# VHH binders against Radical S-adenosyl methionine domain-containing protein 1, mitochondrial (RSAD1), part 25

Target 1, 237 residues: Radical S-adenosyl methionine domain-containing protein 1, mitochondrial (RSAD1), of Bos taurus (Bovine) (a5d7b1r34to270)
Amino acid sequence: APGSQRAALYVHWPYCEKRCSYCNFNKYIPRGVDEAALRRCLVIEAQTLLRLSGVRRVESVFFGGGTPSLASPHTVAAVLEAVAQAAHLPADSEVTLEANPTSASGSRLAAFGAAGVNRLSIGLQSLDDTELQLLGRTHSARDALQTLAEAQRLFPGRVSVDLMLGLPAQQVGPWLRQLQGLLRCCDDHVSLYQLSLERGTTLFTQVQQGALPAPDPELAAEMYQEGRAVLREAGFR
Short names: E, the ipSAE of ESMFold2; O, the ipSAE of OpenDDE; V2, 0.75 times the mean of E and O plus 0.25 times the DockQ between their complexes.

## First folded at step 16 (VHH; framework vhh_7n9e_1)

Design BB6 (from W4 with S54T; at its last look DockQ between E and O 0.83; V2 from the best seeds 0.82)
Fold by OpenDDE, look of step 16:
Structure BB6 (fold): chain B 237 residues (1-237), chain A 121 residues (1-121)
Amino acid sequence: as target 1 above (237 residues)
Amino acid sequence: DVQLVESGGGLVQAGGSLRLSCAASGFTFSDHYMFWGRQAPGKGREWVSGISSTGLIRLYASSVKGRFTISRDNAKNTLYLQMNNLKPEDTALYYCARVTSDSSGYRFDYWGQGTQVTVSS
């Protein structure tokens, strides 16, 4: 069957350094992962889909999933080259890569840029170290801000930030202050994500056992609504 | 025999969401690329999204980018299409399609009967 001549491509990186406390999917990178094999797979699959579909123009490529920033820049480059071989990938196409602060040094971010990435989505999650620890994140608020600064330097106007809401014991006031603080150093895009407790996760068990309070859905809703208002006022969305 | 059975369609208002499923049987699902296609009234069939065998690569038509998400569960032999922010122009019979390969390359060889999606204004 015929299809659109214009398309968007999503590339899934299936691995993380560490399983987040709220993630019910095991994304650990096994020792000895053959990235070359994975690279080959991604290249072949991307080209196969593009050629089969008859797509002429790829308008966007998104590297997401676990922690795409753990991929070597060479892998990212290889995939983008493969895409460009199978279809037209204009210079103005949006090429986004999700990045974790712990795996996103300035030099590494620059290398992704050289590979063809032109937009970053930073998995910041929180600017509170206690919250970050609760989430099982290995980076600090300081690390996050440093990564953000480097990202903005390298990709001016093309940096998105992910911020979570509705965490155990999280309050609206402090969270809004977090958001407002973030907006003082972020001027592109902020995505708000409400925490969802999933069975089988560390965080779920902690809440169930009473080690952490259950998230308050009403507070979460308030955070989201007020957060959206703050973003809108700041010129976001 | 190869079987593809779609479900999850229905009537929904503009801005609404639906989740389609395609149950596959009669072949090794995990060995095949899969696609979602649709056929609107008076129009020809068109693919809207594709997914590699592993699920690592996903393709979206520009018209559904940011709104539709394709996924698969190879353990359950099921293909999914999450459709958000539906629009009247998304109204169509949605079908899943299997991709096969031979010495001549890749091609579509089986289609489901489809599930009707109707989006009202």
Scores: ipSAE 0.874, ipTM 0.968, lowest interface PAE 0.4, mean pLDDT 93
Fold by ESMFold2, look of step 16:
Formats: C-alpha cells, sequence, structure tokens
Structure BB6 (fold): chain B 237 residues (1-237), chain A 121 residues (1-121)
C-alpha cells in the first residue's frame, strides 16, 4: 500500500543495566550478551523495514527502549549508516539517544556524538535520593546532575531531561523544589512523567501489600498543574 | 487459514485516545514484519506505522509521529497501535497488514477486515 515518503524511525534497545522497580517490559543486560549479533539484527531490520515502506527521507531517529546508552557507539553508527543507505538521512535530522546517568560517562557521550547522535534524552526521574532508591535507580542525584552538566557541555542546547511525579509519599512542595533546582541547570526540554503502577513490578506489589501508600491522583494532578506553571514561567515548552 | 482481526476502534472526541489490536492466527506471527494502514472515506489506503518481526525497529509516517505508538506481543500473536491526540483527519478504517517474504523479496500479502475509527469534535 502506498505510504509516506517521510518518516521517523525508532530503535528499541532491549537491555537495561538494572530492572527498575516500575518497568516490566525490558530485559537486563545479561553477562555474555552478543552485541555483534544484535547489531547485525538491528541493521538488517532497519534496512528491510525502510525499503519495504518506500520511505525516501528519515526525519528523525530515536534510540530508546531499555538503556540505549549501554549500546556500543559502533552499534549506533552501524544503524545510522544502514538508514542512510536505505533512505535519505539529512545531516540535520534529529538523532536522539536515551541515556541513564550510570551508563553515560563523558567519554561514552562524546563517542555517541562521533557516531552520529546529536541530541540526548537523560533519564533523571528524580533529584531525591530516596525517590531514586524507590524507583530502583543505581545513581545518586549528584551523579545525575554531574552527568547532565557533562552532557550539556558536549551537546549544548540539545539535552532534554525528565522528572517523575506521583510517586508514593511524594509531596508537592519538595517536588516543586526539585523541579526549580533542575531548571537552573537545563538548556532545552524538561518532560514531566506521572508514575503508572504497572502489574508485575516491584513498586506495584509494594503498594498492593501496603508497604507503600497508594499514589494520590488528586495530588499528582496538582503536581502536574503546578509543575507546568513553573515550566511556563521559566520559558520552557 | 490466515486471519488478521482488528479491534478497538470506535467513536472518540478530538484529542482523545484509542488502542487498536490486531489478533493474528494461522501463521507464525513472530516471523513477519507488520504494518498498520488506514483508508479514509473516498481515499486510497496508506500505511501509518510499521514494525519489524522482533519489534526492535519501528517506523512512523510523519503525519502520526509522536501521536501513535506501534508495538507487538509475539507470545500472544497480537499487534497494537496506541493512538493519542486523535484528530478528525485520523478518521478511517484501520487495517493491520502482513509482510511476507520469499527468495526474491518482501511484499504485503494480507490485510485484515479493519476496525473503524471516527474522530469528532
Amino acid sequence: as target 1 above (237 residues)
Amino acid sequence: DVQLVESGGGLVQAGGSLRLSCAASGFTFSDHYMFWGRQAPGKGREWVSGISSTGLIRLYASSVKGRFTISRDNAKNTLYLQMNNLKPEDTALYYCARVTSDSSGYRFDYWGQGTQVTVSS
């Protein structure tokens, strides 16, 4: 069937360093992962899907899924080369890689830039160490801010971040202080994500068993409204 | 027989969301690349999103980028399309399509019956 000449490509990296307490669909990086085989699979599938679709121009490529910053930069480069062989990938197309602080050292970020990445999405989730532990993250708030600063040095004006709201026991005031602190060091985009309790996750079980309070949807709505107001006042999206 | 059965369509207000499902049977679903296509009244068919057999590579037409998300569950032989921020222009009959391959290449060989999506203000 006829289709669009212009499209966006999404590349799903299937592995994480550690399973987060709220995510149920990604797999951890096992010891002995054959990345060369995965790289060949990604290349073949990208070229095949693009050729089948009849797409002539790829507007953007997004590397997401688990923790795509755990991929070798060579894998990213190979996929982008495959896209350019199958369709037109303009030099100014947005190529985004999702990264977590634990896997995003400055030398790795620079290597991703050399591979063709021109925008980063940093998964901060929280700037409160207790919340990070609750979410199963392996980095501190300090580590996250250091990674953000280094990312902005390497990708000036091209780093977005996220901040999660609606966590068990979270309060509006402290959360807004996190957001305001984050805005002092952001240079592009901030995304606000509300926690969804997914069946089969550690966090869902802890709430169901009464070890943690259930998130309050009215509180989450207030946090979102107040957070959006703070973002607008600061000139963000 | 090969079957592709779409569901999840309906009437929704502009800005709303729907989740479409495509239940596959009669073939090895995990071996096939899949697409969602649509046909608006009085228009030809067009694809809007595609996904590789493993699900690792996904493609979105520019008209639906950022609003639609394709996914698959190979254990349940089901293809999905999450449709957010729907617009009246998205009104169409939505079909899932199977890709087949042989020694000479890849082609679309089967479309489901479709599920109607109608977006009103």
Scores: ipSAE 0.776, ipTM 0.925, lowest interface PAE 0.5, mean pLDDT 85
ESMFold2 (binder alone), look of step 16: mean pLDDT 84; pTM 0.832
ESMFold2, look of step 17: ipSAE 0.766; ipTM 0.925
ESMFold2 (binder alone), look of step 17: mean pLDDT 83; pTM 0.824
OpenDDE, look of step 17: ipSAE 0.872; ipTM 0.968

## First folded at step 17 (VHH; framework vhh_7n9e_1)

Design CC1 (from BB6 with F108Y; at its last look DockQ between E and O 0.95; V2 from the best seeds 0.85)
Fold by ESMFold2, look of step 17:
Structure CC1 (fold): chain B 237 residues (1-237), chain A 121 residues (1-121)
Amino acid sequence: as target 1 above (237 residues)
Amino acid sequence: DVQLVESGGGLVQAGGSLRLSCAASGFTFSDHYMFWGRQAPGKGREWVSGISSTGLIRLYASSVKGRFTISRDNAKNTLYLQMNNLKPEDTALYYCARVTSDSSGYRYDYWGQGTQVTVSS
C-alpha cells in the first residue's frame, strides 16, 4: 500500500501523575515505571512503523498522551535519534512536547530542549484555582503562570497553551478575564477547548448524581464565540 | 481465520466528521501493527495513518495531519480512525490492514473489504 513520502509522527506517553476528572485516555498512574523498557519499546516501534510506511521525511514529531514531561529527556532524545536514523528529520521540523506545570521545571524544560524539543504545548486548562481543583489538576494558577514564563524564556515564540470552557458554574465575564490575562503572556497559539462529559469519569458521575450542575451548552457556545472574538481582535488565529 | 471488518462510513458534508471502526478477529490483535488506507475513485491505494502494536507510536500522512486521529483498543480488538474537518478529496473506500512478520520481514497480509466515505462539497 503506497503512502505519503512525508508524515507526522506522534509518540504517546502512557503515564500521568493523576487521573483527570474529565478525561479517559486509558492512562496509567504509575508507581515504579520501567522507563528503560518503555524507551526501548518506543525506539523499536518508531523505527518499525516508519520502515513499514515507506516515509522518507518526517516533518514533525509530537510527544503527547498522558504527561509526556514525566519522560526522561534521554527517552525523548533516543526516540528522536531513532526517527532520524529511519527517515530524514529536517533541522526545522517541529518537535513538540506536551507539558504540565507540576512536572515541567525550568531545568527539565531546558533538558528537553537539549534533547531536541523545539516547541512546547502547555496544558494549562484554567487560570482559576477552583476550576483546576474541579478538573483534578495538581497545580495552582500560580504554578501554571510560572511554567508558562519559563517555557517562553526557553522557547521564545514556540509555546502554545490551551484554555478550557464550558465547566460547571463557569461564567462568561470571569472566563474572558482569564483569556485576556493569558493573552498577555502567550506568544504563539491559544486553543479554546470545550468540556465534554465522558462516561466513566468522576466529573460525569458528579454531574449525574447532582453534586455539580450540568454544563449549559448555550453558555458554552456563547463563551466560545466571545472567546474567538477576543482572539481575533488580539491577532490570534 | 483472520477477519477485518470496517464500519462507520457514509455520506457527510464538507467540514463534517466520521468515526471508522475496524473489528479484528482470528488473531492476537495486540501483536500487530495496523494501518488505515484508502482508495479514491480512479486512483491507487494509499495509507493515511499507521499505529504500532502497543498504540504508543502513530503516523499520519501529511494530507491528514491534524484532522485524522488513529487509535486502538487492544482489549476490544478494534482499530479506530476519527476523521474531522472532512474535505471532498477525502472521498474514498477506507480499509484497515494488518502487518505480520515472518522470515522475509514485515508484510501486509490481510485487508478489510472497506467502508465508503463520501464527502460532498
Scores: ipSAE 0.752, ipTM 0.905, lowest interface PAE 0.5, mean pLDDT 83
Fold by OpenDDE, look of step 17:
Order: C-alpha cells, then sequence, then structure tokens
Structure CC1 (fold): chain B 237 residues (1-237), chain A 121 residues (1-121)
C-alpha cells in the first residue's frame, strides 16, 4: 500500500538498569545481554520496515524505551547507518536518544554524538533525592545536574529534560523550586509528566498498603498549571 | 484461516483519543511485521504506522508522528494503535495489515475489514 514518503522511526531499547517503581512497561533487567545479537536484530528490523513502507526520507529517529543510554554508541551508530542505507536521512533530521543520568557519562554522551545523535532527552524525573528513591531511580540529584551540564555542553540547545509531578507527599512549593532550579541550567525543552499509578507496580502496591500516601490530584493539577506558567514565563513551550 | 479483526473505532471530537485493536488468528503473529493503514473517503489507502515482529522498531508516517503509538502483544496476538490528539483529517477506515516475505520481497498479504474512525471538528 502506498504511504507517506516521510516518516519517523522509533527504536526501542528493551532493557533498563533498574525497573522504576512506577513503570509497568515490559522491560528487562540486563543480565548477560548479547548486545551484538540485539544490534543485528535492530539493524535488520529497521531496514526491513523502512523498505517495506517505501519511505524515502526519515525526518526523525528516536531511541527510547527502557534505557537507551545503556546501548553502546556503536549500536546506535549501526542502527543509524542502517537507516541511512534504507532511506534518506538528512543531516538536519532530529536524532534523539533518551538518557538516564546514571548511565550517561560525558565521554559516553560525546560518543553518542559522534554516532549521529543530535538531541538528548534526559530522564531526570526529580531533583530531590528522596523522590528519586521513591521512583526507584539509581541516580541522585547531583548526578542529574552533572549529566545535564555535560549534555548542554555537548548538545547546546538540544537537550530536553523530563520532570515528574504529582508524586506521593510531593508539595507544590518544593516542586516549583525544583523546576526553577532546572530552568537555570536548561535552555531547550522541559517536559512535565504527571505520575500515574499503575496496577502491578511497586509504587501502586505501596500506596495501596498505606506505606505511601496517595498522590493528590488537586496538587498535581496545581503543579501542572503553575509549572506551565513558569515555563511560559521563562520562554519555554 | 488467517483473520484480522479491527475494533475500537468510533466518533470522537477533535483533540480526542481512540485506541484501536487488531486481533490476529490463524497464523504465528509474532513472526510477522504488522501495519496500520487507513483509507479516507475519496482517497487511496495509505499506511499510517508499522511495527517489527519483535516490536523493537516502529515506523510512523509524518502526519501522525507524536500523536499515534503503535504496539503489539505477541502473547495475545493483538496489534494496537493509540491515537491521541485526533484531527478531522484522521477520519478514515483503519485497517491492520499483515506483512509476508517471499522470493519477491516483502508485501502486505492480508487486511482486516477495518474499523471506522470519525473525528468531528
Amino acid sequence: as target 1 above (237 residues)
Amino acid sequence: DVQLVESGGGLVQAGGSLRLSCAASGFTFSDHYMFWGRQAPGKGREWVSGISSTGLIRLYASSVKGRFTISRDNAKNTLYLQMNNLKPEDTALYYCARVTSDSSGYRYDYWGQGTQVTVSS
């Protein structure tokens, strides 16, 4: 069937260093992952899908899923090369990689850039260590800021940051201060994500059992509204 | 016999969301690439999104990028299309399609009957 000549490609990395307490996605903790085999699979599937579709131009490539930053830069490079072989991948195409602070050293980020990545999406989530622990994240606020600084240095104007809101016991004031602090060192894009409690997750169970307070939807709404106002005032979309 | 049965369509206002499902039977679902396509009134069929057998690679037409998400559950033999921020121009009959491979290459060989999606302004 005919289709669009222009397309966006999504590459899913199925592995995480650690499963987040709030995530119900089918992710695996790597234990002896054969990355070479996975690389081969990704390359073949990317080329196959592109050729099947008849796509002439790939406008964007997004590496997401679990923790794509755990992939070797060589794997990322191989996938991008495969894409370029199957379709036109212009130099101005957006190539984004999701990165967690724990797995994203400066040298590794630079290597991703050399591999063809030109935008980073940093899974920061919070600048509060207690919140980060609650979320099951392995990085600290310090790690996050360090990663962000390196990302900004290597990818100026092309770093997105994810910040969560509506966490158990989270308050509007402290959260806004986190956001404001983030904006002092972020100059591209900030995404606000409201926590959704999903059945089957650790966080859901903790809330259900009374170990953690249930998120307050009214506070979450307030965070979102105030957060958006702060972003607009700062010139962010 | 190979069967593909779409569901989840309906009438929705612009900006709304729908989740389409495609139930597959009669073949090894996990061995096939799958696509969502659509056909608007007076227009030809066009693919909207594709997904590899493993689900690791996903493809989106530029017109639906950032709004649609394709996924699959191989254990349930089901293909999904989450459609957010729907627009009137998304109005169409939506089909799921199976991809097969032979000596001539890859092609679509089976389609469902489709599910109607209508987006009002």
Scores: ipSAE 0.871, ipTM 0.966, lowest interface PAE 0.4, mean pLDDT 93
ESMFold2 (binder alone), look of step 17: mean pLDDT 84; pTM 0.828

Design CC2 (from BB6 with A97T; at its last look DockQ between E and O 0.86; V2 from the best seeds 0.83)
Fold by OpenDDE, look of step 17:
Structure CC2 (fold): chain B 237 residues (1-237), chain A 121 residues (1-121)
Amino acid sequence: as target 1 above (237 residues)
Amino acid sequence: DVQLVESGGGLVQAGGSLRLSCAASGFTFSDHYMFWGRQAPGKGREWVSGISSTGLIRLYASSVKGRFTISRDNAKNTLYLQMNNLKPEDTALYYCTRVTSDSSGYRFDYWGQGTQVTVSS
């Protein structure tokens, strides 16, 4: 069947260092991942899909899923090379990689750039260490800011940051201060994500058992509205 | 016999969401790449999204990028298409399609009956 000549490619990295407390995705946390085998699989599957589809131009490539920044830059490079062999991958194509502050040293980020990545999406989630712990994240606010600084240095104007809202016991005032602080370090894009409690997750169980308070949807709504206003005022989309 | 049965279509307002499902039977689902396609009135068939056997690689037509998400559950022999921020131009009969491979390469070989998606202004 015919299809679009232009397409976007998504590459899923199925592994994480640690499962987030809120994540219900089927992620693996294996020890000793055979990355060479995974690389081969990703390369073959990417080329197969592209060639089958008849895509002439890849407008964007997105490395997401678990923790793509755990992939070696060599793996990322191999996938992008495979894409370029199967279809036209213009220099102005957006190539984004999701990065966890825990796994993203400056040298590693630079290596991703050299591999062909031209945009980073930083999974910051919060600038509060207590909240980060609640979310099951392994990085600290300090780590996050350090990673963000390096990302901004290496990818000026091409760094997105994810910030969560509506966490248990989270308050509007402190959250807005987090956002405002983040905007002093970020000048490209900030994504606001409202926490959704999913059945089967650690966080869901904790809330259900009364170990944590249930998120307040009214506060979450207020955070979102005020957050959007702050972003607009700061010139963000 | 190979069967693909789509569901989840319907009438939705612009900006709305739908989640399509494709139930596969009669073959080893996990061994096949799968695609979602659509056919709008007066237009030919076009694929909108594809997914590798493992689900690790996903492809999106530019027209649906950022709005549609393809996924699969190999344990349930089911293909999914989450459609968000639907537009009137997304109105079409949506098909799931199986990919097969032979000595000549890869091709589509089976199609479901489709599920109608109508997006009103």
Scores: ipSAE 0.871, ipTM 0.967, lowest interface PAE 0.4, mean pLDDT 93
Fold by ESMFold2, look of step 17:
Structure CC2 (fold): chain B 237 residues (1-237), chain A 121 residues (1-121)
Amino acid sequence: as target 1 above (237 residues)
Amino acid sequence: DVQLVESGGGLVQAGGSLRLSCAASGFTFSDHYMFWGRQAPGKGREWVSGISSTGLIRLYASSVKGRFTISRDNAKNTLYLQMNNLKPEDTALYYCTRVTSDSSGYRFDYWGQGTQVTVSS
């Protein structure tokens, strides 16, 4: 059964700096990672999956998962080389790396660029320090804005950010001000996504135990609609 | 006996979401690369997403990129497909398949029976 001749490839980096309070998706917190072994695994699996699929052209590669900016730029380069050997990877294909502020210094971002990354997705989540602490993030709003500025300098027009909505005790007005402030320093794309309380996470337990109020789904829907309107007016899609 | 059992399909409005599951048995699930495929009425079977044995490498057909997310839980021998922002053209029978290699090369080895997804406009 033939499949698509063109596809997008996603590379899941399995490690985080710290377990997120809201996400059970990335469970691994490294203590002495054998990156050479992981690099070999990623290379083999990328080449094998591409061969199995019959894909001729990889239109984009996305490095995501836990904290992909913890990966060595050498690992990123090795995976991209493996992809290019297994299929056509055009020089202008979108190659995105997800980064967080604590592991994405300017010199590391530049090294990722040299490895073949040409677009960044910055995991801001929030520009409110209280919300960042609630989410278990290890960076401040200031760290996030500094990383965004470095990213925009190195990857002009190719930096996207994520902003979370539907957090406990969040209000529409203050959240929209965060979004509007972000638009003054973002130059590609803003993703809005709603918090989902996952069983087995710190945040789920805190809400269940009454330490935090439950997120309000109707409020989250209002935030999303208002946020999309703000983005459309500003020319973001 | 190798078995792949899909579930989670149904009727959904355009823009909606569904989460498909594929329960695997009769083989070592964690050793196999897996794909989700689909077949619309009057059309051939096509894959839409694939995932490596560890789950670290994932592949998406252009038509579903950014809307579908493949994942696996090797401890539960289960493959998943999260489908968001569904469109009427996503209407199809969805099934999972395992892939293996032999002396003749790589091939899609077994296909499940499928779960129907219908997206109304």
Scores: ipSAE 0.766, ipTM 0.926, lowest interface PAE 0.5, mean pLDDT 84
ESMFold2 (binder alone), look of step 17: mean pLDDT 83; pTM 0.831

Design CC3 (from BB6 with V99T; at its last look DockQ between E and O 0.85; V2 from the best seeds 0.83)
Fold by OpenDDE, look of step 17:
Structure CC3 (fold): chain B 237 residues (1-237), chain A 121 residues (1-121)
Amino acid sequence: as target 1 above (237 residues)
Amino acid sequence: DVQLVESGGGLVQAGGSLRLSCAASGFTFSDHYMFWGRQAPGKGREWVSGISSTGLIRLYASSVKGRFTISRDNAKNTLYLQMNNLKPEDTALYYCARTTSDSSGYRFDYWGQGTQVTVSS
């Protein structure tokens, strides 16, 4: 069957250092992961899928899923090389890697750049340590800001940041201050994500059992509206 | 016999969402790369998204990038397509397709009957 000449490729890294309290995806905590085997699999599958599709040009590659920043830069490089062998991967193609502040040292980020990554998506989620703990994250607000600074230095104008809203007990005022603080050190893109309680997650159970208050959808809506206004005023899309 | 049965289509307003499912039977689902395709009125078939056997690699046509998400559950022999921010130009009969590789190369060898997706402006 005929297909599009242009396409976007998504590469899923199935492992996380720690499962987030709100995440219901099938993710694995690495216990002696054979990364060489996984790399081989990713390379073969990427090439096979591209060849099956008949794609001539890959416009973007996105490394996401669990914690792609746990992958070795060598693995990332191998996948990108495989893509380039199977289809045209222009130099101006967007190559994005999701990074967790816990696993993203400056040297590691630089190595990802050398491997072919040209955009970072930082899973910051919050600049409040209590909220980060609630979310099951292992990084602190300090870690997040440090990672962001390094990312900005290495990938100027090509750093996206994820900020979550609508958390249990979260308030509009403090959240907006987080956003405003973030905008002082972020100059590319900020994504706002509303927390969704998913059955089977730790956070869902905690709320159900009354250990945490249920998120307030009205406050979440207000956060989103005010947040978008702040972003627009700051020149963000 | 190989069977692919699509479901989840319907009428939706622009900006809306649909989730398509493809139930596979008659073959080892986990051994095949799978695709979603579509055919709009007066146009030929085109694939819009593909997924590797393990689900680790996914491919999207430029026209659906950022809006569609392909996934699979090999335990349930089911392929999925989450379609968000639908547009009128997405109106089409949507098919799931099995792929194979042989001495002649790579090809789509089976298609489902399709499920109609209509997006109104």
Scores: ipSAE 0.869, ipTM 0.965, lowest interface PAE 0.4, mean pLDDT 93
Fold by ESMFold2, look of step 17:
Structure CC3 (fold): chain B 237 residues (1-237), chain A 121 residues (1-121)
Amino acid sequence: as target 1 above (237 residues)
Amino acid sequence: DVQLVESGGGLVQAGGSLRLSCAASGFTFSDHYMFWGRQAPGKGREWVSGISSTGLIRLYASSVKGRFTISRDNAKNTLYLQMNNLKPEDTALYYCARTTSDSSGYRFDYWGQGTQVTVSS
């Protein structure tokens, strides 16, 4: 088949730990998940897609979607082995797993490392407990920082995080202090992204009904610009 | 009567975004792995992204990694390509392609006519 010899592979874990108040994709909440069946499906689909593509080298694998850290490390290992059998997966390929603080204990993170993961993407979203509650997150700011510290210990230089801006009632000063605190305990990559209100989410409904103020786009733009300046000053990408 | 109809192309400045759609009909869409391909003027065809029948496994050519996102909605029989941070080199006719579903072969057997994407510098 006509195509590229080199590619990146993305594995979409379809389940979340809890439905987020702001996110409309991955709306499944686990109850009675047959992970062995899902593992077999992921393995077969990875090998089949690679065969169809004619790819000879997979330069990276990204485990994302809902909450991939809910997957067994055995599932991650099985998918990576399937990729290595279907194409070349070099030892220095980036293998990233998205994780959240409540499902990413240190022993689980170490087990993911043993399964072949060498980079983490930690879904912090906020270091303010009120903001976390607003977002429907199941972790505290303290839990998030503990998970981040453990992740950095296990994957030094290989941990990225995200931080949301433009939340209802958010202010530039307190948010920038949040970002500065994060820089004291984070690797070289921080992703800043603006809240998007999506139809069908709890947060959208609350704003639509007037229970929460609408996010201010001009304030969000100011936060992004000042946040990028802080990151650049500190030597972050 | 297999049909694959692309839409969403157009003219965009470098750094811009476009979202392509591929409407499928005449077959059971959820049984098939799907790809997006492109053909630049004076160049051969290349695929840029592929997706498994369930959508759980997705593949990106190195040239579009981090900029393009493939997805599908099996309930709507539609394949998508979100294209961000477009570059003049992305200028091409973009088409979706179906693979066979039989276990004895893995071939591309149907292509759409394509939708033009033009990225000005």
Scores: ipSAE 0.771, ipTM 0.926, lowest interface PAE 0.5, mean pLDDT 83
ESMFold2 (binder alone), look of step 17: mean pLDDT 83; pTM 0.834

Design CC4 (from BB6 with S53T; at its last look DockQ between E and O 0.81; V2 from the best seeds 0.82)
Fold by OpenDDE, look of step 17:
Structure CC4 (fold): chain B 237 residues (1-237), chain A 121 residues (1-121)
Amino acid sequence: as target 1 above (237 residues)
Amino acid sequence: DVQLVESGGGLVQAGGSLRLSCAASGFTFSDHYMFWGRQAPGKGREWVSGISTTGLIRLYASSVKGRFTISRDNAKNTLYLQMNNLKPEDTALYYCARVTSDSSGYRFDYWGQGTQVTVSS
């Protein structure tokens, strides 16, 4: 069947350093992962999918899923090379890698850049350590800011940041201050994500058992509206 | 016999969402790359998204990038297409397709009957 001449490729990294309390995605905690085998698989599957589709140009590549920043830069490079062999991958193609602060040292980020990554999506989630713990994240607010600074230095104008809202016991005022603080360090893109309680997650169970308060949808809505206003005022889309 | 049965289509307003499913039977689902395709009135078939056997690699046509998400559950022999922010131009009969390999390479060899997706403005 005929297909589009232009396409976007998504590469899923199935491993996380730690499962987030809110995540119901099928992710694995790496315990003796054979990354070489995984690399081979990713390369073969990427090339196979591109070649059979007839895609001529790859406009974007996105490394996402669990924690792609846990992948070696060599793995990322190998996948991108495989893509370039199977289709045209222009220099202006967007190549994004999701990164968690815990796994993203400056040297590692630089290595991803050298591998062909030209945009970073930082899974910051919160600038409050209590909230980060609640979410099951392993990085601190300090780690997040440090990672963001390095990312901005290495990828100027090409760093996206994820910020969550609507967490249990989260308040509008403190959250807005987090956002405003983030905007002083971020000059590209900020994504706001409302927490969704999913059955089967630790966070869901905690809320159900009364260990944590249920998120307030009205407060979440207010956060989103006010957050968007702040972003617009700051020149963000 | 190889069977692919699509479901989840319907009428939706622009900006709306649908989730399509493709139930596979009669073959080892986990051994095949799978695609979603569509055919709009007066147009030819085009693929919109593809997924590797493991689900680790996913491909999207530029026209659906950022709006559609392909996934699969090999344990359930099911292919999925989450369609968000639907547009009138997405109106089409949507098919799931199986990829096979032979001495000549990879090709599509089976299609479902399709499920109609209509997006109104």
Scores: ipSAE 0.871, ipTM 0.967, lowest interface PAE 0.4, mean pLDDT 93
Fold by ESMFold2, look of step 17:
Structure CC4 (fold): chain B 237 residues (1-237), chain A 121 residues (1-121)
Amino acid sequence: as target 1 above (237 residues)
Amino acid sequence: DVQLVESGGGLVQAGGSLRLSCAASGFTFSDHYMFWGRQAPGKGREWVSGISTTGLIRLYASSVKGRFTISRDNAKNTLYLQMNNLKPEDTALYYCARVTSDSSGYRFDYWGQGTQVTVSS
């Protein structure tokens, strides 16, 4: 049987505001979701997994999946309390919540902080409104920048973002300008993700049907190399 | 008769990736918590990742955090382990394990025979 163990916990929030055109894993929120029932389920499942594992110390908790910022802060607090009851959750553990850019007030982000979140991962994806529409995101580039600024104010040094490359019709120059603009607003980590066209997604179908040009893998490789160089020069990973 | 059949192992270079599958039959897969464990030569068994019945809660040993991703497809009765950035110390027999519940609580009650993962330098 395992002895004392250290582990990371991942909490998958199953709902999104709107179905993304490139990912078929998540579901959107139906009207009338019983969040109290979901909260009870998350609490029970977290405690059960921790008990079975023999974990004594949880070094990080990550709230991800669809759009975890759609969860009430009470749900986040309840899960973290359950983890702390089942194992040691040190005060310096990284507790990350993924959030989509939104017009929601900074008071909601602050409430997540009060619930125990100490790091944000902003699902930015793009700072170009046409690309955001193509990806099925529900926010504008302006909304994204406003959310990022508020997040950095509330979680200084603890905000990470992602930026996608290899989208249909994307060009290196404009994309690099997006990245460079982002570096003025991010203070922790920037992830560069190449689009992967997955069967069963809206975006894959649009490319297959010829409504959008196929992504250029050689161009995507150049974007990644140039983007990584920009990040390294700026002191990012 | 409960069956857990692992596949997807093999020989890979350090830094490479593998995706393991565990095909389940003979029980209601969606009712069970599941774990991936491993056993290196000359060592005892250890768990590396666990997942709740719904898939909403996932647990990773510190040694694999950020490199391994557990998932499940309850419609296909299949458990998965995506392993990225593999290291020689990940070399082991990987097996899936079923959790059951009874009047005394939750416990492990069945293990697959495993699939070998070998990571070369």
Scores: ipSAE 0.772, ipTM 0.929, lowest interface PAE 0.5, mean pLDDT 84
ESMFold2 (binder alone), look of step 17: mean pLDDT 84; pTM 0.832

